# VHH binders against q330m9: the designs that were tried, part 11

Target 1, 357 residues: q330m9
Amino acid sequence: AEQEPKELLEMSTDTERLLEENDLRPLWEVEKDFGNQFGGFEADIWKWEDIQASIDAIERDVPIADLPPGFQRRVAVPVNTGYRNAISNTIYVGVQTVSPGETAPAHRHGANALRFTIDGSEDMKTVVAGEEFPMRDNDLITTPQWEWHDHVNDGDETAAWLDVLDLPLVLDSLNARNTFENHELDRQPVTKSQGYWESQYGRARPFEDTKEDGIPGPFEGNCAATPPYRFSWKDTLQTLRQRAENDDPDPHDGYSLSYVNPATGQPPLFPTMSFRAQLLQEETDPHFHNAVDAYFVIEGEGATHVGDDVLEWSERDIFVIPPDEIHHHDPDGEAILLGMTDRPVFEAFNFYAEAEP

## First folded at step 16 (VHH)

Design s06
Fold by ESMFold2, fold request of step 23:
Structure s06 (fold): chain B 357 residues (1-357), chain A 124 residues (1-124)
Amino acid sequence: as target 1 above (357 residues)
Amino acid sequence: DVQLVESGGGLVQPGGSLRLSCVASGFTFSTYAMGWVRQAPGKGLEWVSVISSGGSTYYADSVKGRFAISRDNAKNTLYLQMNRLKPEDTAVYYCARTYTYKSGSERTVRFDYAGQGTQVTVSS
């Protein structure tokens, strides 16, 4: 059985071969493929009960000491079906645990990180830049770019917290490497009294010389470095309540309080990510924007409408809103959310866009 | 107020075809998932088909390969092309605005509005 040869289309076939031979592609194929390298991100939700059950299983089977060097952190990672390494292509969220007597060894890296405490105690500590930070429920503690940090549980209960990092931005979206170094000791020396870092960023503060641009290690940039810092929940909640009593809510975000960079007194907390505590008392107005929003439910329950989807959430659930999806929140009574966003990346490029439908 | 107005029903012979239309008003049609639900005489509601705001289509097993759902966002109109109709397709067909509710691993399709319906009768 005969087939007509493809030589009847030789001009286009020859042209395709010439382009391929020279590592060239025609514009109309390139344009068609832009924006399709990552799968479509979905609005999705991870229920705390499922996360907790999974972590309990890992904790029974995998002590931290048995993990390989460089991976000695026990973390369950919410992953999006459209991007299987993290909750989005720019933000990594994980739930880490450390059981009594365990230490997640000291290291430092280029990625920015913070810890939002879920189940903590006075004897569960994140140690960063020489200071022990006790991890109290709903405290936010920064472990910023290139600062030594370790996690030690000298208490008698397993601790749990959210990790939030810009790892996917660095490793996958920018296709770069996360500079990384292990400390020679598993527990870094404690060289600062508790409260030292917080004391350095009050209205009265020392004048000191630092590295030329203040950005640590091998890194350079245009943004002030984020210091080690603990935002206590007690103070954060009190400030949020004062905001709610005295100010109007944002139509889309409710009564909102930004976790600012203590060195500048302004958002974003990190050059790549910003964070909010959001008190919701009423259904919000719909909007959409090209930045990702991820959420952890600090208190309460409700639903978030995202395009065709409705995400039904309750306390300690994690959910994500993809870029460009029309969304709004509908709390059942009062709720408080931790909001996490890559908006600062878009703003740095003059690329952020937001609209109402 | 949300309004959904179905049309295109009628009497057809087995093996015949019909195209149902649903004109929507009172909301931004292009941003909602839409679907068709039917109710045979004396029976409960049965989901037939759903089309997402992005154009993905889903069908009940009883109609796969015979029915095709589509939408024209410029005309605020939802369609259901029904081919190779069978007597068991006889029902009132309702146009509906739908949502997928997610709670962990659970997924549920619900609707908040439906039209008045259009009668489809398949009989020789």
Scores: ipSAE 0.157, ipTM 0.609, lowest interface PAE 4.1, mean pLDDT 86
Fold by OpenDDE, last read:
Structure s06 (fold): chain B 357 residues (1-357), chain A 124 residues (1-124)
Amino acid sequence: as target 1 above (357 residues)
Amino acid sequence: DVQLVESGGGLVQPGGSLRLSCVASGFTFSTYAMGWVRQAPGKGLEWVSVISSGGSTYYADSVKGRFAISRDNAKNTLYLQMNRLKPEDTAVYYCARTYTYKSGSERTVRFDYAGQGTQVTVSS
C-alpha cells in the first residue's frame, strides 16, 4: 500500500529555525525524503544490438593501453534511468571486451566481481588468484574480493563478457570507498595450475588449517568468503536440464539453479549477490519483493511484465526489475536467463520481503 | 472478467465541456496504467491520454491543455475532463487498460482491454 504522502504539518517559524540551527528535522519530513536519494528506479532493458554497437564503437575509439591506470577496461555500462551509475544502486553490470593481443592489467579491489562469458574462447584467460581460467561461452567465473585479477586474450577473436560487481552497494548505497590496488605488473604471476582452486572445494578437500574466516585482505566480517571458481556452462546446463526434466518449476522463477558458494555448498555465491540460471518454459506467476533482479538472456526470447511496463527481451539482452514492482516472466518458447539479485544483502539483516499480489 | 464501462459522452457545442468516466472491474485497478483512446469517423485509433498506476500523466499534443485525465482508485474509476471541445474531438472514446512496452530506448503504449466506448460529438 503506497502510504499516501503524509501532509507536512505546519510548524512555527521558531520551531523551524530551532531545528535548522541544530541540524535537526522532524520525522515526517525525513520519512518523506527517505528512499528518494537515487530517484526512481525504473524497469529497464538494454538490447544486445545497442550494447554491441556501443562496445564496438568504444573498441574502435579507445585502445585499452590508452586508458588510465586502474581503469584499463573497455566496458559499456548499462545505467538505470533513475540511477545513472549502474543498473541498480546495489549491482553493477558491464559488458567488457578484450581484443586479440590485449591485456586488462592486474589489479584487485574490495568489491566482489563475477564474469559471465558471452563470447569466449580457450585462449581467452581471466587470471584470478594466480590461476588461469579459460573463458568459454556462458562460463561463470568468480573474481573474489581482494584477489588479483587480469584478463588476457591470446586468441584471434574479440572476447566479451559481463562484469557483475557490488560496486554501487559499496560506493553509493553505503557511501564507502572501494579499496583498490594496481599490481606492479600488467600480468600477475601464474602461481597455480589450472584446476587448483576447484580442487580446494570439491568433495575431497585438503585438511589445512584454514584461516578462521577465510576473508582475504584487510577486510573482516561474518560471511563466508567466495573462492576463485569457474562454473562451466556445460555442467551447469546439464544440471539445469535435469531439473527441468525431473522436478517441478518454481511458480515465479521456473527451473532455477543457484550458483552456490563452493566453500559452503550453499547460496549465496557472494555475501552481496546471488546468481541463478533460470530455465523458463511457461509464463510465471506474478510476485514482488524488495530485492532487485537483474537478468541476462542466455538463450531464447520473451517478455517480462513489470508494473506498468513490459520488457521485450531476446538473446543477450540485459534487463532489470526494480524493487517492489509486481512482475512475472512470459517466455516465447524456452528461455534461459542468468538471474542476478541483491537479495542476500536483505537476508543478511532480516530485511528481505516477498509477496504475491 | 475484465470490464471497462465508459459513460459521460454526448452532444456538445464547440467550446463546451464533457467529463467522461470509466468504471473498471475484474482486476486490481490501482496497479494498472489506464488510458483513453478515441476513434474519429474514418480514422484509426488515437491515444488521447494515459495515467500510470503511480499517477503520472501523458497527453496527446492535440488535447494538451484542454483535457485532464485522473483516477480514483477507491472507486475503480478513470476520468477524462474535456474542456474547450472542438469539432475534431468528435469520436468514440474508449477506456483502456494500458502497458508501456520497452525495447531498449523504444517505448510503445498498448492496451489489452478496452470498453465499449462512449460517443462524443462536438457540433454547432
Scores: ipSAE 0.712, ipTM 0.867, lowest interface PAE 0.4, mean pLDDT 93
Fold by ESMFold2, last read:
Structure s06 (fold): chain B 357 residues (1-357), chain A 124 residues (1-124)
Amino acid sequence: as target 1 above (357 residues)
Amino acid sequence: DVQLVESGGGLVQPGGSLRLSCVASGFTFSTYAMGWVRQAPGKGLEWVSVISSGGSTYYADSVKGRFAISRDNAKNTLYLQMNRLKPEDTAVYYCARTYTYKSGSERTVRFDYAGQGTQVTVSS
């Protein structure tokens, strides 16, 4: 594309030197470099067997108490070739473990976090904003912006769950800090009965004045804050089954439910990321879009075609689809996926685009 | 409905050249990776070369520097230019539609369709 502009332009060697000496570059030269800063992102898959072996090894070798200051969480992180710190340049996915008797200490930070339980129990809790949330398999729990949270395993089995955050977007792409603070106690005080946060977001609910934007801590914004909340798998699955019995599937996503912000009843769950449960009963139609999709396989097995690649997945595998790749899903019978996307970022800029090949 | 039709095979002396063609129909050619596989008499299939939908090329060690794969998406045609042919290159050459299967670090190239094949014989 630059060939015709270069052919028409005259720029002396003196002009080139003058630009370089003053840290200036002509636009027609810099255009070639845009869009290549983070390398090529790759469609990829992490098999649960490999993840399981890895988290078992880390658990054996590294107690939480021995971790360096900072997050102080034991997490194995799927990393993409194009961004070696996370699954993509916008989405962080990790598999966290807490052994019997361990506590991941209380802290709070600016980034919202999602917890999706893989191996849980009634005695394994994420404690958020004063409420104990038992981590039951396939439940989704939010630990929102600037809320105190700690993870406590008073059971006799190691717990594991999926973490999802927008840290790559905030820390690397926007080059911002994730403001954070340690609690003085490792375990925050429990000040709410179980079920309290969920009870506040029904059709009958309290109306209370909050600070003008409702955003906790030192932050401001135009989106309603996400509350601490648990989405039960039992309810989610029931709703998916009702949709399958009564509705036609979406050609690209099957039967899909959005994990909405309970305060608004609308997506996205977090300002930068949306999450969905997708029940697939048949091969989907191909499409592509400029947002990243990442997936965790809740149930079943199958394959996802991404350009020239085929990602063969089974239960608890994690996979990623880069922007602008033509893709579709081909379940082996029936499958359920947890979908994760940075689509809300593109929508905030009026920049989201989607098409069929 | 998918059809791959190879042509261009024949008899050549060692050191000679041949150009294979494969005309594709029944699918959107430009969006698929394509490749060549060969089968010598009494032997199994051997990958020769692949070209991605984006045009990246890959070669087996036995043919690197001698063979060149290319595609013309406007004509739905895959090519294999074979130079400095050796008697060991004698085989039936098949055009194939390919995919890269990924599992962790494991990568496997597989195909779902192949053509009828074209015979290449290199002998004096």
Scores: ipSAE 0.017, ipTM 0.592, lowest interface PAE 6.3, mean pLDDT 88

Design s06
Fold by OpenDDE, look of step 16:
Structure s06 (fold): chain B 357 residues (1-357), chain A 124 residues (1-124)
Amino acid sequence: as target 1 above (357 residues)
Amino acid sequence: DVQLVESGGGLVQPGGSLRLSCVASGFTFSTYAMGWVRQAPGKGLEWVSVISSGGSTYYADSVKGRFAISRDNAKNTLYLQMNRLKPEDTAVYYCARTYTYKSGSERTVRFDYAGQGTQVTVSS
């Protein structure tokens, strides 16, 4: 059953204004709007300065202790004006913070989730499927469908990361409920040693008969499941640099590195979402496609042309490109982007289309 | 090379009308928003009107209801119909290739190319 906040949390007028002016909403508000059909969405950008100010304001107005049990999640959510509850109708992106000593309680859901660490530390852990994953800067960690997960900050600094989920696809586009369950404990038992899940999907792997196969939970389908996995930025960046030094760039995406499903060794990472690190050094060529592209700026600054608009981005900004809009990137120097797309949804049905103008 | 060539300017009496034209070349005209900017003597550049690639129009308050922007993509031509002209409309009018720049909540209209301009003088 879908879990919804029972209590209305109040913020100061100033905080509300700040959020409204910057097209941001707190998670507990957007959750109430899931399942509704809204209009289209447009190309847009959310500046980190505004996001940070917003999440700080939320934290100030609504301490975690004031959040209802099981809902200790502070998230500033970029929303398109016309869509209201997410950046797109298929992908949800939120910026979540966990302060020192805080715990986001254990739960699981049918939606696929990904964490991309903005500000992390060794002592910030996301526990997924019984393993503690450190959340270091720019680490990408999967929270697969129906896997227990919680977040614990044992450090002395506030952690921040991107929550990326396919909630809009499930709740809005497919008109389904988000299957959700709270754990009986605030923290799930740690039953796996660190590195366990990685060890399952390395080059040397356990024999196939020893692997858990299938989709966890009550779900059925034909797509490969995504396992719990941490993609370290150190390794990712090294690989990305190797590509930039030795290979040719894609004319549209630059030097692109896909986060592949560890189980298959191929993209997409999730059946519903694909992720890639993109290193841009030059202006890219314009193209358009029917998939949504969302971006987080890992490093650098630049602009993205989308139709008649130009999105001016800098480090830690979030921006979205709607389907069927002609677009290209124009970095100012070198930039690295995290690309998020719902392309796999279209490919699954042979509906993906891309073209050059 | 991107080129924008304005024409149609001149001297008119107050209350008169002019129709400016701008012929574009060197780029796919139909895929760009276009606009008119003007510069009066001793003043800075002022946006007059913009038309998106999709045909949506914007007007400065000072010209709203009097000016009409339009485009003919087949001719790569931008137009500005100016009616009920006032002395304060006296300026050099430039055709410009325009973009809406977004930075968070900030929206600004900018141009990367403009023509040489055409003089419009409204005087009795």
Scores: ipSAE 0.574, ipTM 0.804, lowest interface PAE 0.6, mean pLDDT 92
Fold by OpenDDE, fold request of step 23:
Structure s06 (fold): chain B 357 residues (1-357), chain A 124 residues (1-124)
Amino acid sequence: as target 1 above (357 residues)
Amino acid sequence: DVQLVESGGGLVQPGGSLRLSCVASGFTFSTYAMGWVRQAPGKGLEWVSVISSGGSTYYADSVKGRFAISRDNAKNTLYLQMNRLKPEDTAVYYCARTYTYKSGSERTVRFDYAGQGTQVTVSS
């Protein structure tokens, strides 16, 4: 929306000098710069065809083994035109591929992460906290803060997935360092049988006194930690279909499922990011909020209106909606989207705001 | 119903000026980008100028420096100030509600509604 420029208030040279010498600025000048540390945040879309072509080109030129330590991941990163490090200043989305026989070596970091499988197989494994998780199509697998994780493709097809992290929030928005550690081994030891972590957070689960905060590593906080967990698409889709058949849709999100924290049974999945599967059958109603929404198209095609823009999306496309932009979805037929948002960050501090035009 | 009503067209001599107006109704005017398109005799539609909801402006090269697009959201009115008019500017001018369609790196400006148009004739 058009805002009237603030009138420049002139001060004497002496006053300006005094402020400058003491690293001081008047409020009206500072206010102009608030919210403008990053370039313009625009609604944007990345087409799968372009992403795939780019990754293929990267693979051709740079074998995964030749990538630098700590970054031995072949990833194409959607970057906003105004913010060139990620899709937003709070959420990182990357499209990663691992070819047959390749390994992304074990490491851990303070950032929260998850993988959403685009092209998977039974023999594509992400190893998290000592358990091998198969990466099947549309599976969502958490990589919690400070948990060892590596990716190994023992299959005969190249796997692809979304990496979603809160790296920009930590590194850029909060201007903090990323705590990072490489494992001594390329592959972490498998110390848990398949299904172990799931068994810890089922309806029937062990009840033991655990660490008070449950936060791993050197970190402190007051949010519930996210455990290693695999959300199977089969189960997710089944539940989503049940909702579509039996419940009413949200006017903005359609038939939506939240990926909840298994430890709490509630959203958000991470303290910094919430994820949802959204089934759309009809045009949604417009709204706006100060949180960022990023989307991956799981199935279907359509368009999203965002302010003055229309984003035309199809299967496996990625698009982003900036804060405070009026937006709604217009699917062509039935579509399923993965929604990613930084809404929990705002809610944690009572900053979240949403409205209808 | 969305309505766009153009006015201000007419006959002018080369070098003259006109100011077109477009009154919008049936939607929240302030939240939409608006533009002017024109159709000259025997030619297709041509974008002349666009103004975003935020006030950013675009001009075709052919009119840059001569035309000025503006809006008054309180009046739901779009304007086109046309100065130094040329015979080549002769066309029907349409007010249009506009969108920028994005598909990857591709950007296309389109409109979903346009008015009935106003005739601008530049002739000696």
Scores: ipSAE 0.697, ipTM 0.860, lowest interface PAE 0.4, mean pLDDT 93
Fold by OpenDDE, fold request of step 23:
Structure s06 (fold): chain B 357 residues (1-357), chain A 124 residues (1-124)
Amino acid sequence: as target 1 above (357 residues)
Amino acid sequence: DVQLVESGGGLVQPGGSLRLSCVASGFTFSTYAMGWVRQAPGKGLEWVSVISSGGSTYYADSVKGRFAISRDNAKNTLYLQMNRLKPEDTAVYYCARTYTYKSGSERTVRFDYAGQGTQVTVSS
């Protein structure tokens, strides 16, 4: 919705020149432009069929080996109309495919990342911090900042997953430079056995007084680091079902599970992004908040009302709810969604706000 | 219960003007897109104009430059100023609560509620 242009007070040409020459602006102009650095964010939905067709087309036209260094990854990126770099100015979502025998080469970056597997197999691996994680359907695997990661498909089918990063937050919203490094090898050395990272954060875990619980790489901060971790869908779904059978739903989110930081046992998963599995059985109540909600449809179909729009979604669709838009979900039967939000960013600075209409 | 009540229709000569009003009740008017649809004799429903909750406006090509949609949220009222009316504008005009359905690149404007309509007749 195009915001009504606020009437600006007219100044003389001389005054305008004076201000311009001195890198000054009047308050009313500044106020008008605040919040308008990016184009208008709109509620939108990307259909799986379109995403898949697009990726197939990319694969046909551009071999993975011909992609630029550091970007040897075949990804279709949902982009918002007003913000054309990602689904929002805080969250990046991409759909990546890796064909049999292909490798996405090892690199690391300052951005936090995770993979949510759409089409996986036991032989599809994302290697993170020296451990090979199998990518089974609907598994969620973290790729923490500055951890080496690569993807290898030793299976016979094309693998597909969501790449979710906070890259837009850093590069665009905060206007920072990318911190990125390519590994000297296409595949990082595997130095950890499968299950190693998980074993570090169980109920029974190694307790070492000398364990440096530091933020990896050159980064500093006040938040707990997110470790490499695989959330199996099997376990997640089991827990989700338990909740649906025994607990009451949230009026807005349904039966929701948070992917918690294994190190803390609490959300958010990343300092910048929170993730939820949401089971919906009934229409939810409307609310709005200043955080962005992006969704991937794991299972089911339905619609989400967002302001003046209705997003009709089905399995494997992606949709986004802009900040400050009144919204609620209306599933057709039972549906399960992966919710992605930048809420933690706001909470970290006491900026989060939510209300009901 | 959602109610939409249209008024302001009538008989007018070609080139004349009318102003339609629609009073809404039973929902938070300011949070919804609203529109006007019309049905001419022997024809189906067609969108005339839509105004978003944010105030953005849309007009059918046939009425662009002649019609103006507006809203007063404080009064829960939707308006349609119709100028330079033509015989082909003869129709029953309905006020409608409007949504844009999105499915990928597909967009469909729909309404879930409409009033009883007001008759507009343009005739010499």
Scores: ipSAE 0.709, ipTM 0.865, lowest interface PAE 0.4, mean pLDDT 93

Design s06
Fold by ESMFold2, look of step 16:
Structure s06 (fold): chain B 357 residues (1-357), chain A 124 residues (1-124)
Amino acid sequence: as target 1 above (357 residues)
Amino acid sequence: DVQLVESGGGLVQPGGSLRLSCVASGFTFSTYAMGWVRQAPGKGLEWVSVISSGGSTYYADSVKGRFAISRDNAKNTLYLQMNRLKPEDTAVYYCARTYTYKSGSERTVRFDYAGQGTQVTVSS
């Protein structure tokens, strides 16, 4: 048996009663509760072997057609000990599969999402805003807020990809609703030629004075909307190799490329999250920052030191570095990582901080 | 270069106490987990205790309640207070810089550096 707080403060019972009666608490009593809503996030790692075994079991037992309305995606979700719905309290990462002949039905929602292809093919498509985007290995495809999207596997092999969304930030931290709408058709009509969306952001591109505000749906904001877009791995890798041949690496991040918003040519890709491809050829210098970093291993193997922990990773593993942890990467030879961060949120508040130990 | 120098070992009667010290140099002591490993005559290495960079402590079952690990980050020094010593505590005690290696759900404690050791002998 524990002592009751009221008994410990007998001298102040009348004031305590008045506060409690009016749903008030003095600041000095609440201060020890601040910052504890989301537990101590751990540095953690999910091995592809374990993920693969789990998604194979789900695919065997749970066809998409049998899922209830509103949950018609087959996804295995890495979850942190400190937050059991996602890899962190701001970033959701999942591994989705679609078997031959399956369709993940068309819908749209307020949350931005991207798809990073793990096992794809020319016959596995993400269809976004009327255009079919083939999902080739290591391509990054945006399915931005309020754009219709469906995933269609007309091939003969199961496809798998990484979903990355800011759902924990929006739904739990901001307690906002994720506005959502099902399309009447499982597969949206294809109304645009392949390449249409890419063509809209070239050096020569349309400019029309009569365009609307550019943020789809009921939403408003100060940032240009992120368009539907495919960042091909071929182009990304070629550019990384050019950096490696011509530039010095960053001491903390190696050779990196930002997946920028094509409409602005600038990061962040989404208002809440930035993404980069990082080529590591040598051990990096330690640093820490108040934004979370999450990683997917595109190629290679190595280790990441995070405080007292060492995360040993290999191809297709997923790992997370909590805020404020001193960390650095030590690749075994060469490795390429997909980096994911909520840094843009901190920058929007002028709150981002980074230092070396 | 990383250096770990143990001291405080010796001969003690059963039921007695000793305090081991380990002075660290060549790295930022406060940011690393540290631990004690021992090796009894003719036996393999046995983990004794670990203290995280944040001060959380862990003990082997054989020493829990009798030993206390602590650290003084201002002096770059790790300590092991050993009470109610038993003859089976006789060993060379090594100070170690430790990490928790994670591979999925598996957790293993390893060290990358250890000192030369200090002898503890519990004998009547």
Scores: ipSAE 0.302, ipTM 0.706, lowest interface PAE 4.1, mean pLDDT 87

